# Ledger of designs, part 12: VHH binders against TBC1 domain family member whacked (wkd)

Target 1, 363 residues: TBC1 domain family member whacked (wkd), of Drosophila melanogaster (Fruit fly) (q9vgl8)
Amino acid sequence: MATAPRSLDTISLCSTVSSCPDRNGFYGGFQRTDKPKEPLSKAQIIAREKKWLYMIDNWSIYMSKNYKKIRDRCRKGIPKSVRPKAWFYLSGAYLLKKKNPNVYNELLEKPGNPTTIEEIKKDKHRQFPFHEMFLDEQKVGQIELFNVLKAYSIYNPKVGFCQAQAPIAAFLLMHLPAEDAFWVFVSVCDVYLQDYFIPGLEVIQNDAGILEGLLKKTCPPVYRHLQKHKVEPLLYMTDWFLCAMTRTLPWETLLRVWDCFLAEGIRVIFKVALVIIGASLSRHKVRKTCTGLCETLAVLRSPEEHIVEEEFIINNMMRLNLRVEDFQIEHTRQKARRAKQKAQQEAESSGSGNGHRRNMPTL
Below, E stands for the ipSAE of ESMFold2; O stands for the ipSAE of ESMFold2 at other seeds; V2 stands for 0.75 times the mean of E and O plus 0.25 times the DockQ between their complexes.

## First folded at step 3 (VHH)

Design pa12 (from p7 with Y57W; framework vhh_7pa5_2; at its last look DockQ between E and O 0.01; V2 from the best seeds 0.00; counts 0 for: pae E 13.2 > 2, placed apart)
Fold by ESMFold2, look of step 4:
Structure pa12 (fold): chain B 363 residues (1-363), chain A 121 residues (1-121)
Amino acid sequence: as target 1 above (363 residues)
Amino acid sequence: QVQLVESGGGMVQPGGSLRLSCAASGFTFSSYYMSWVRRAPGKGPEWVSTISGSGDWTSYADSVKGRFTISRDNAKNTLYLQMNSLKPEDTALYYCAKSDYEEWFGSLDYWGQGTQVTVSS
């Protein structure tokens, strides 16, 4: 508003880019880290890998008779070496690929909607711009990202392409070959985030209501603060949910959250959101400095680093007093509210035949 | 130095029409999704509509579908909301909002002073 700051730029793009990638492939950006990772011993890693491979070899048995074991092992974190295969199974993409031989290749041969293709081309360059896989237009990663997004837009033309899908597809391509990534992407978009990407944002509006109701239950002082300052959830949670945290969390936390997300579904995204909201605003001294909407939003949009660290997020998710039934109750309540609101609005838009809307002299 | 200046509000009878404008500056207007948000007296913000940077994609809250039309003129850096068939429940301060990311929903930020719309008989 006032005269611009005297700095040339708040942060120069060159000043945020390193000459060498970190261990995860990042040259810069908030997901790059130079912090050392404290590895488990080789024996511990091998033991965990063996447990996961055995579970994958017996997947139908574990899913039907011992799902709790799958869930618990996901919560501990999936070893890096087996994580891509574990995600492929957790998502059900292995079945989708088996049932749909050649479909991905067939979709790639189709031209696609020209408007959608142009939207994809514009957006793919913005995905993880400091990651080695996506730095350059000629990189295989950029080509594969385009292909996956194009194939999906043809596969599900009701959705086509939504910008929020691009970071999810790019994230999956960092872990999986293109066709496998495509089928995990289909499962995430069509099952885990069902109907999120349909224009109108009706489903995410419903989920914003669920989040608000769960916040009232789990963090009443924070809920009251947000109500007091008229901070509606859609103002901060939309990116978190539509992108499944891929643009929100530090890399190692993101991987751990996705290990849980693919096992337990959207309620993990809800729980991560509740941890961020609660931890960011639960201290009274922080709420005192948040005297209005802008200050409160700033805190939620830029959570402190310790709040988004792996063990903080995972442990505090477990500390939430929420059961599957709590989510189902809120889901049902919000769907009923939306259905009532939609029916009322449709009746009003079509209601020239309503007797209260016309008098006899006008007829 | 983002600036958003709303105008075009006023008093109108039920069933009437108004066209809101939002003059934008301090950013590359055509690269950002833009939205309208409203606040009725004593209520929190309600999302009304969103339009993509190019204008090719639009979305509306259920309460305004079929009555309101969002549009933009990228040459003039201006966002519009055509409001038809206005109802008393549309009475609110209307704000335009900018996505915090280029060509991406993000969070809705950068509210101006708003423009008052009053629908009364």
Scores: ipSAE 0.005, ipTM 0.151, lowest interface PAE 13.2, mean pLDDT 82
Fold by ESMFold2 at other seeds, look of step 4:
Structure pa12 (fold): chain B 363 residues (1-363), chain A 121 residues (1-121)
Amino acid sequence: as target 1 above (363 residues)
Amino acid sequence: QVQLVESGGGMVQPGGSLRLSCAASGFTFSSYYMSWVRRAPGKGPEWVSTISGSGDWTSYADSVKGRFTISRDNAKNTLYLQMNSLKPEDTALYYCAKSDYEEWFGSLDYWGQGTQVTVSS
């Protein structure tokens, strides 16, 4: 095979969409876009950039005194030029990095668990394969992805490595230098998605129940359809939640959702999920064509393009009349359901374990 | 074809009341969530309120909660907005809007021509 760099061959053939990266670095795949992004005037963009930079320069004051302004500006969308720095501050990673000087570099020097290293190697090559940063193993993106995931597995051995973490880390590396991306990644995995990646995945199972309860409140006909066809939430929501939508949404929508997610937490992921489920199945005509489990899942796993468009998702998640109390009610309900389920399992195990084998056959 | 015709706007002093109506035709009115949206001078559209097809579920923007009441009469294919304790910042062109989604508020795909509400001394 020729020694010539593969990346140069791809770039040098800039005569088609697949031969040139889009404005976000994609050569192909569903997240590539050729549509214009900037509907705002240059003056409006500059004004918003200045407001964000001022907030960042006064971050502690805004977080303590005027958090609603931070949230509202996140909901409007963070300008592309300041988004990486805004995410660094929103996540609290700036404090983590400040409190832990040189820790990332120290973690990189450690060998890590050999089994975990092998799992990371398997997963890193699959992340955003059409993006210029991740085209092959020689690209800096795949090297940095390996380093961030390895460092995290050593940093938090209770979790180690979960395959769903790879797309999150890769996504952050597209926006931030490796050490900054690492600390945002730590915050996302350990605070925003707390305990999601602990082996056993108990928290995501609980959140599946919460999602189902919230769906019953927000869109009863869709809830009834899913119940009728035995479409349990884990069948469609697991990737959405564990990967924080990074593999689910078009790029511009994903960026806007993350602007909100880093400001408002996991409730944003719940709201985006409810919009996708509701909009995908709310039309009676669509439910008529979904005569069973497989047909219904296909609709949820491949949402129509207009449903996952930027303004549709943002506007509809804000129109969901869901307060913190609604989430607390469902959390309490699911905790009680889990406790009842565990008590039943213990009773069954205790009953089945009382027998002792006597007079066993000899071989 | 879908038609939405708003009426009931006018001029009123601060603290006053108005009742907006929206006559709907060209679709099964009771099957769709309906919304009120307003556009103040120099601003983009602002969602005001939404009501379910049956009328059992309602939602309001924070700026109007406790002052505005959305309702519907499915026998007359009419949507209403009762506006009390009006403020100058409520001055806007008020639109009746319909989602393309049955039994879900979704996207606001059809709008009427609007009715002007002006709150001034």
Scores: ipSAE 0.006, ipTM 0.395, lowest interface PAE 10.4, mean pLDDT 84
Fold by ESMFold2-Fast, scan of step 3:
Structure pa12 (fold): chain B 363 residues (1-363), chain A 121 residues (1-121)
Amino acid sequence: as target 1 above (363 residues)
Amino acid sequence: QVQLVESGGGMVQPGGSLRLSCAASGFTFSSYYMSWVRRAPGKGPEWVSTISGSGDWTSYADSVKGRFTISRDNAKNTLYLQMNSLKPEDTALYYCAKSDYEEWFGSLDYWGQGTQVTVSS
């Protein structure tokens, strides 16, 4: 019987790593895929490039009157040659840069907060250690990474610096000149991931509840498994959300996800998270091997290669098709639930003395 | 052996309605996500709608949202697609498809024979 496997994930995990960088500048094949599905012809690529350049030339009209076309084209994948310019426009960074001439250079001339600067210096060396731009401190990429993170910490002192920001800034610098990367980074941190990086982690805690509620609807057996083994979402989803998948996905998948992310926002990160969770744990055979918290986290933190493959993620996201309305319903439900839990916790704290016992009514 | 048998197609005028059915056998129907996929002449396959095994989650392609309703009867091993406000652009061969994953979207598997829907005046 000569049937092709339904999964195309047959890549050898024992491959010897190369000493030379690959086509995208990575050593050792990390964040790569070797199974490109039916590649687009040169004519199809050129046609998509022309459509993107036309949209960019008419950007305000498309944003106001035909945003659906922008969104649909992002979902198909932005051609490599136009991706940096498309991301610059999608994020609104082009307007931020025009409105703030020389602000980036002015921020770089400021000394900044000494404690924050030291934190940045320590973390910049940990980003993309196998990419040629970031291999050593004297490389231009390391200098630009420091500059973007320093400038942002001064631009938004309420946030300052969060370690999760470094992989985002580094990722953007692989696509954009430093000043352009800075303004996209500002938009990502202040708009797309609004309030994620402020102390207290309130936003990510609310989003953890939204993720659980969506999982309960999409995959009840997995939801029950996570509850049974007390697998709290913050243990696996925090890095996915705070880093916008930059430390999680293979390179080609990450590019496609960010094409969608810049068009549709945080809902895309929720979609990817649900695909990783659902595809990893939905099969009864896999859940049987996850006898507790540690085994379950190991699966979620190291998803199988086929699950994070470009077309698998994109196709699953499209069929999930999480709408603004679905997100808003869960967001409202989660806020109400957390407000109730907070009120109950405050009432319990106020009654901590044993002077008055609480009556526990039974139904 | 897994089998999917589509029915309920036909010819209808624009603005009309049709209800498609898919009779499933050879697997635990209630444990699998089910989908409708269509193929218009000269075009590739287009995903239309998906429903979870429990029925608690449904999703639709933007082109059909608000007009089509996917549903299932797990006791009868049957998948349905209620199509309202049909447009000429909905003309296609409609296929019932099973997920290759238990309780998740996965990849689509076991395309049936299809049922033809023609929207024409």
Scores: ipSAE 0.703, ipTM 0.893, lowest interface PAE 1.4, mean pLDDT 85
ESMFold2 (binder alone), look of step 4: mean pLDDT 83; pTM 0.845

Design pa13 (from p7 with T50Y L108F; framework vhh_7pa5_2)
Fold by ESMFold2-Fast, scan of step 3:
Structure pa13 (fold): chain B 363 residues (1-363), chain A 121 residues (1-121)
Amino acid sequence: as target 1 above (363 residues)
Amino acid sequence: QVQLVESGGGMVQPGGSLRLSCAASGFTFSSYYMSWVRRAPGKGPEWVSYISGSGDYTSYADSVKGRFTISRDNAKNTLYLQMNSLKPEDTALYYCAKSDYEEWFGSFDYWGQGTQVTVSS
């Protein structure tokens, strides 16, 4: 995301707007570009803040016995004032920090892998250049971004550094002090996006197959279009998944998606991806103009503004008829398919040597 | 010209049932996702359920799952909502809504005038 966070001064309630019929006499038509979202009243915001603070004060009980309430409140959107603390708790970072009270500072004192440090230095300044924290190398955000990425590369040397991690770390630093951001980042990389950043792209390749299977279920005409034009998911979904939408969605939409992502995990990223794909390509007139790979990718890489708007994404994501078992079925199918392909490739290469195999570098 | 006309609303006791109908015209009905959307007094619109053009894919709001069933008759250009185990909280104007997408739920470009459902003892 290249744009600065939106202004707070747009909070203005117009009670007549929600009760007015549209031009044809119908109520409830609020999804036009020229119709702004109705803001919550101050009383509603305060009520939601109190509910969140109470949940956090009783976090272990809610996590073990009433997780549905955490999930439902995340889907409604976390109030801006409590969001950083909520993300710290949702991610489990509060437990990681408590168990490791001096570890972040200890990691910063270590020199790290010289090659990895050099890669971090090349990429850190490209994150959110329009935000005050990241305008130049002298700003505190640039220093803290380097520190978080350096510390993580030492904390998890099997990953080291992947360029996709930088926008995630930068995004978290816009919400949390550096040490807290670091522990949320550790959780995101090691739990939510487990093994995504390991060289070889094996997990994201598996997840590309899962996405295709889910798309076949939710929007068969779009699935057929992508198959016809040989539009492989890695060509459009890689940045969405590896960066957890941080380089894709407008700011307010990204915050709402992350509220859900930290509660429900990677399934949220799949659902958002399906909404973008389905909404972008489900109209026959659009598919007709997409005569091949390049035209289809152009649409997927530049979705229409209304498709990535906060309420559109969240409402369509929540209304997708996808159960946990649907993801499990596709995961099982894709693992079996990949295992079969790997076995076939190994059988073929044992007769001719390994010349036919390629190692996929981390993006 | 797209027309959506709802019927079947009324007053019912808690635990009762109602079947809503929506007669559609002016577009290729079988090509579009159709939805039921409700608006309770003093509230904004709440999506209730959708059904794909073929009828093979349906979804329901958590508040109505297991109690409501959406269906369609493409030969008659008619959408239905079977409402069972009705609660006072289900009291609302119920709108038939057409998706702005042919093969996706998306947003709505047309609504009917609504049919009133009142659940009271």
Scores: ipSAE 0.376, ipTM 0.761, lowest interface PAE 3.5, mean pLDDT 84

Design pa16 (from p7 with K98R S99G L108F; framework vhh_7pa5_2)
Fold by ESMFold2-Fast, scan of step 3:
Structure pa16 (fold): chain B 363 residues (1-363), chain A 121 residues (1-121)
Amino acid sequence: as target 1 above (363 residues)
Amino acid sequence: QVQLVESGGGMVQPGGSLRLSCAASGFTFSSYYMSWVRRAPGKGPEWVSTISGSGDYTSYADSVKGRFTISRDNAKNTLYLQMNSLKPEDTALYYCARGDYEEWFGSFDYWGQGTQVTVSS
């Protein structure tokens, strides 16, 4: 469903385009940041950089014997200077590239599926229109984005292309050379967001149920509000999950979330979603103004700035009393529910001896 | 100040035509995807059509495909919707919106006041 019309008399989101880029390459949009970030001391930054470079140099040992150290360092935030290399290693893309010499270039030489190629051409122009790499269709970033998406559609023809993949590929190209970005993208699509982009969107429907169950546990008043007004998770969480927050979070928050996402997987996206939902609707006064579906969706689609601030998101994500077991329980519950629905659907579609069952009292 | 002002609505008989206009101001019009969204009496909002900033890419809801044409004049900061072969089911308040529509993601940040289209005999 589309968003409800807004009154011109209310506070509306402002978007302006500057003549010069910010420190991250943005000329405008919600991810542009005009205020400088309070930096860590130079000594702290250097210490963290040295620790990351040492871990990368000894990556196999840390992955096998001390993964907790990798995870903990990701949660603190990866230093800007080492982030691209760290993401390349965290994702396992370094192994994918090593095992597949020249494969990226071979994929680019293939024509691909004509329908899929046209879909990519239409969609790539929508990605980060205010970022220096993507401002103009003639920029190298637009060419690289087309190449990564084309190559992937041939690499994994079961998926081909899904619109949600474009912002992920564009985001990775802001950090990595095209071939390296491609292999990180392969890992993200095939491992982290496994089966998300297969036609029919079955996995995201299952994950919507998981999110609902986790919300019932973590914030029962908010869960009750959403149930009362029939606010289905797919109406607000689909973009958050399919795009791995790339279209949702301010730039610095997005980087911190992806540091954690590449170390801990999809559970991070669930936790970020729960923080946004809980913080946005936790106050009784806010819920009281949300008299229905449209008002509630407006709040969830435009969270207050402080809620999507990096330290708020990271700290509250870590404070969530959720164990790996909680996710496993909800996954099992939703899988059973979906299997039951599918069995019911198959029984109804078989037709032989099924009919419409009508139990009417005869007395 | 961002403003979107629709015009061109009215009453027509089934099979008739109308052309809607949306005058945009307060932003760089050519840099944004623009959309038409409608709301029928007693129903929720329904996305109708989207056009890219350059005008090279367009998309339509299945219910209007082949009957409606979206276009833009970037020199005049104006968005258009040419509506042909109108049906009673097209009766709705039509909104100009900045952004594009996707079933899985919404990206409208500004809306106009709407213009009423009534298709009746």
Scores: ipSAE 0.000, ipTM 0.147, lowest interface PAE 17.3, mean pLDDT 82

Design pa18 (from p7 with D100E S107T; framework vhh_7pa5_2)
Fold by ESMFold2-Fast, scan of step 3:
Order: C-alpha cells, then sequence, then structure tokens
Structure pa18 (fold): chain B 363 residues (1-363), chain A 121 residues (1-121)
C-alpha cells in the first residue's frame, strides 16, 4: 500500500525520523510540509519541452478543444527554453503581430505626445534595478523599454502612459525581442488588465471590492480584522494588480504566476493576492500584534519570504480553485453596491457603464 | 501530539462509491482547513479537496469536482471524503492532511500512511 520513502525522500518527507518501522514496514507515519519541487531531471525537462512545442504547433486546436491541457501545463510551470514562445502564443500576440506586420516600427517613427514622452523618459531609468538579469543588457534594454512604452502610448492614446506599465514592459523585454514584447504588452494592457490604466482607477476600485468579498468567503477572521482596522484594499493591493505582481514577487515565483496569468487571466492575480493576505494574517498571534492600520499594512506590504516562494503560491492558488462564476457573482455584487452609493450622492458626470469589464480567457 | 488516521479505502469497480474517514486528534480541529491528498503509483502527490474549519468553504481539484464531496464533523474531530462515480484514474493512496495555518491553507502537514483506493474491473 504505502511505500517507504527513499533516503532522499526521507529528508524531504519527515522532519523527525523514527528508527522503528510499524507492522507494515513503515516508520511512524510521515509529517511533512509541501516542499519546493526537486529539480526536474534532464529527461523530464526535455519531455515537457516537446509537449509544449507540439501544443504550439497545434495551437488553434488546443485553444478551441483542449484548453484544459494548456491551463494544466501552465500550472505545472512552462520550461525556461520555451517560455518566451509560449507567452507569445498564450497572450494572442502572435495574431496581433501577424495582422500588424509593420505597425510597431511605424509607431516608433511618430513623435508622440511630448508630455507623455517626457514622463516615460523619467521612468525608464528606474526599471533595471528591478531584476539583476537586466544589468548585462541595461543600455539596449533602456532603449527598448522607451520604444515599447512610446509605441503603446501612441497605439492607445486613451491610456497614454501609466507608471505601473513600465515594470510590465521591462519584464516582458527580459523574455522577448522588442517587437514581440510590444505585442504581448498590448494584449496585457488592453485585454488582461483592460481599463486598469485609464485615469480615475475605476476598475481597480471595483476589483478591490471583489477581493474583499472573496476574502470574506475564504477567510472570515482576516476579513473581519481588515474591516475592524479600516484597512482598505487599495492601500495594499493596488500595486499587486496594476503591475501584475512584477514589483511584488521574487523572480521564480513571478515566472510561475505569469505562466498561469497568461492562461487564466486576472483571476490568477486575485488568487495570489488571497494567498498573500490569508497566509500573512490567518494566524491569531500575528493578528494580535496588528493593533491597527499601520501594523497590518506593514505585514501585507512585506510578506514573509516563504509565503512568496513559487510552490507555496502555486499550490495554495490551486487549492483555492475559485471558479469564473465566483468572480462573476462578486463582480455583479460590487457593481450593484457602487451604483446604489452613486445614486445616493446624485449623479456626477462620469458616463461609466459596463465598459470596464475584464476580458478573461475562458473560451 | 497531532494524529491523523485515515480509513475507508478498498477495492471497487468503475462507477462505484467509497467513503473515506480521517480521525483527527492533538489540535483544535475546528480552527484548521483540512485536505485530502492522493498519490498514484509512480506519481507525485496530487491535491484532491479542501474544507474550511467551519465547513462553509470547500474546494476541489478539477479531476474530482462533481464526483467527490468533502465534509467534516467538528464535534467528532472527523474529516470525510465521499467518492462517487469512481474511475480507474482515481486509484491511489489517499492521505488526510492538516493545513499549516489556522483558518487558511498554507502547506499541508501530518501525512499518515494513508488509505488505499483501487478502482478496477
Amino acid sequence: as target 1 above (363 residues)
Amino acid sequence: QVQLVESGGGMVQPGGSLRLSCAASGFTFSSYYMSWVRRAPGKGPEWVSTISGSGDYTSYADSVKGRFTISRDNAKNTLYLQMNSLKPEDTALYYCAKSEYEEWFGTLDYWGQGTQVTVSS
């Protein structure tokens, strides 16, 4: 039935080893936490690479009839060697580039809005300290980052430039040539994070309410703690959502989260946020030390290292297993609440209706 | 001392049903999320289902959703997994697991010897 662990497995499965096996030849049970996955063998890596290349070669069929397989493989982690191509396909950027073969270069030749260009120039120098891997390519990367952000500001003048976009563009440039990175960036800003960067932050305010509702369902004591101390979600979750975790998570975790994010959309960011909040504040001892707003924010803005480790985040995100329907229910509830509040304050001229819905890749 | 004792496994034909039980002791059972994890021969551990301390929140792996039901009896310190419409792919050693954090997920602790479920024609 149960198999006794091997010597290497014993170290990872048991914190204390009994020298006395039971009647069935097993040692005193196994007391284990989920450990980070052992490094994959070369053969396992090659097998996963071959599976991904086959899926990409048959992408339209997998997207239409076997999306579950794409999703499941993203959750296991995309092999390093195929990740850039996988992200290019997952985001739909391959179609955007194919439909617009010279558009990126045409956008770069345009002067753009002078005020927007000046804002981009000030911000680009701050992005390379984000990841050490960028240091060797810093000069070229700075030019490419400017070009991607400039091109996007002209491509979507309704948004122009938002500082939260810079770490996303820089992150993509670490994986993709500038033109390919640009089209993935277009998809991320216009589809995955639809309307997030429009002045007024209307969508993120609604999503803050959705996050609270989901937290109330999954961890009521933490929800009550945040309500008691008036810890508004925008104080801790804004950077997580606007930057798609690029300023929050360590490198290996960020890669795993983005593998999932490009397959499943913004609900992945909600799940990661819930894991960070729940793991940080679920222990009564921790909540007791968080006597107010400032102490609670300090915990949420600087989560413990083990909470942001890749397997911890991914395993807890999968165990949440919140469905599209759970998010839709909360979205509807928050819209109704905001509409009621606005009606009580007399209508201000905002013109906003149902135009700020997230586009989640569910089909 | 934390103890988790799984029972209720056995052999069934495809389409059959089994009810697994886990007797818990040594901790405040009602304050912890509880989970079922399975390991098929030659494969790594696969999370199956989780239930909150109160029982008000449950989650399931996509492979078992609609077929398995997790439940708990806090007065008896017992966790259950009702398994319906069993498939050969459900053949595995099933472990009861305690979540690391009070009233949340975290890592899964205290894996016993498990209970064997075999689905075969």
Scores: ipSAE 0.512, ipTM 0.825, lowest interface PAE 2.7, mean pLDDT 83

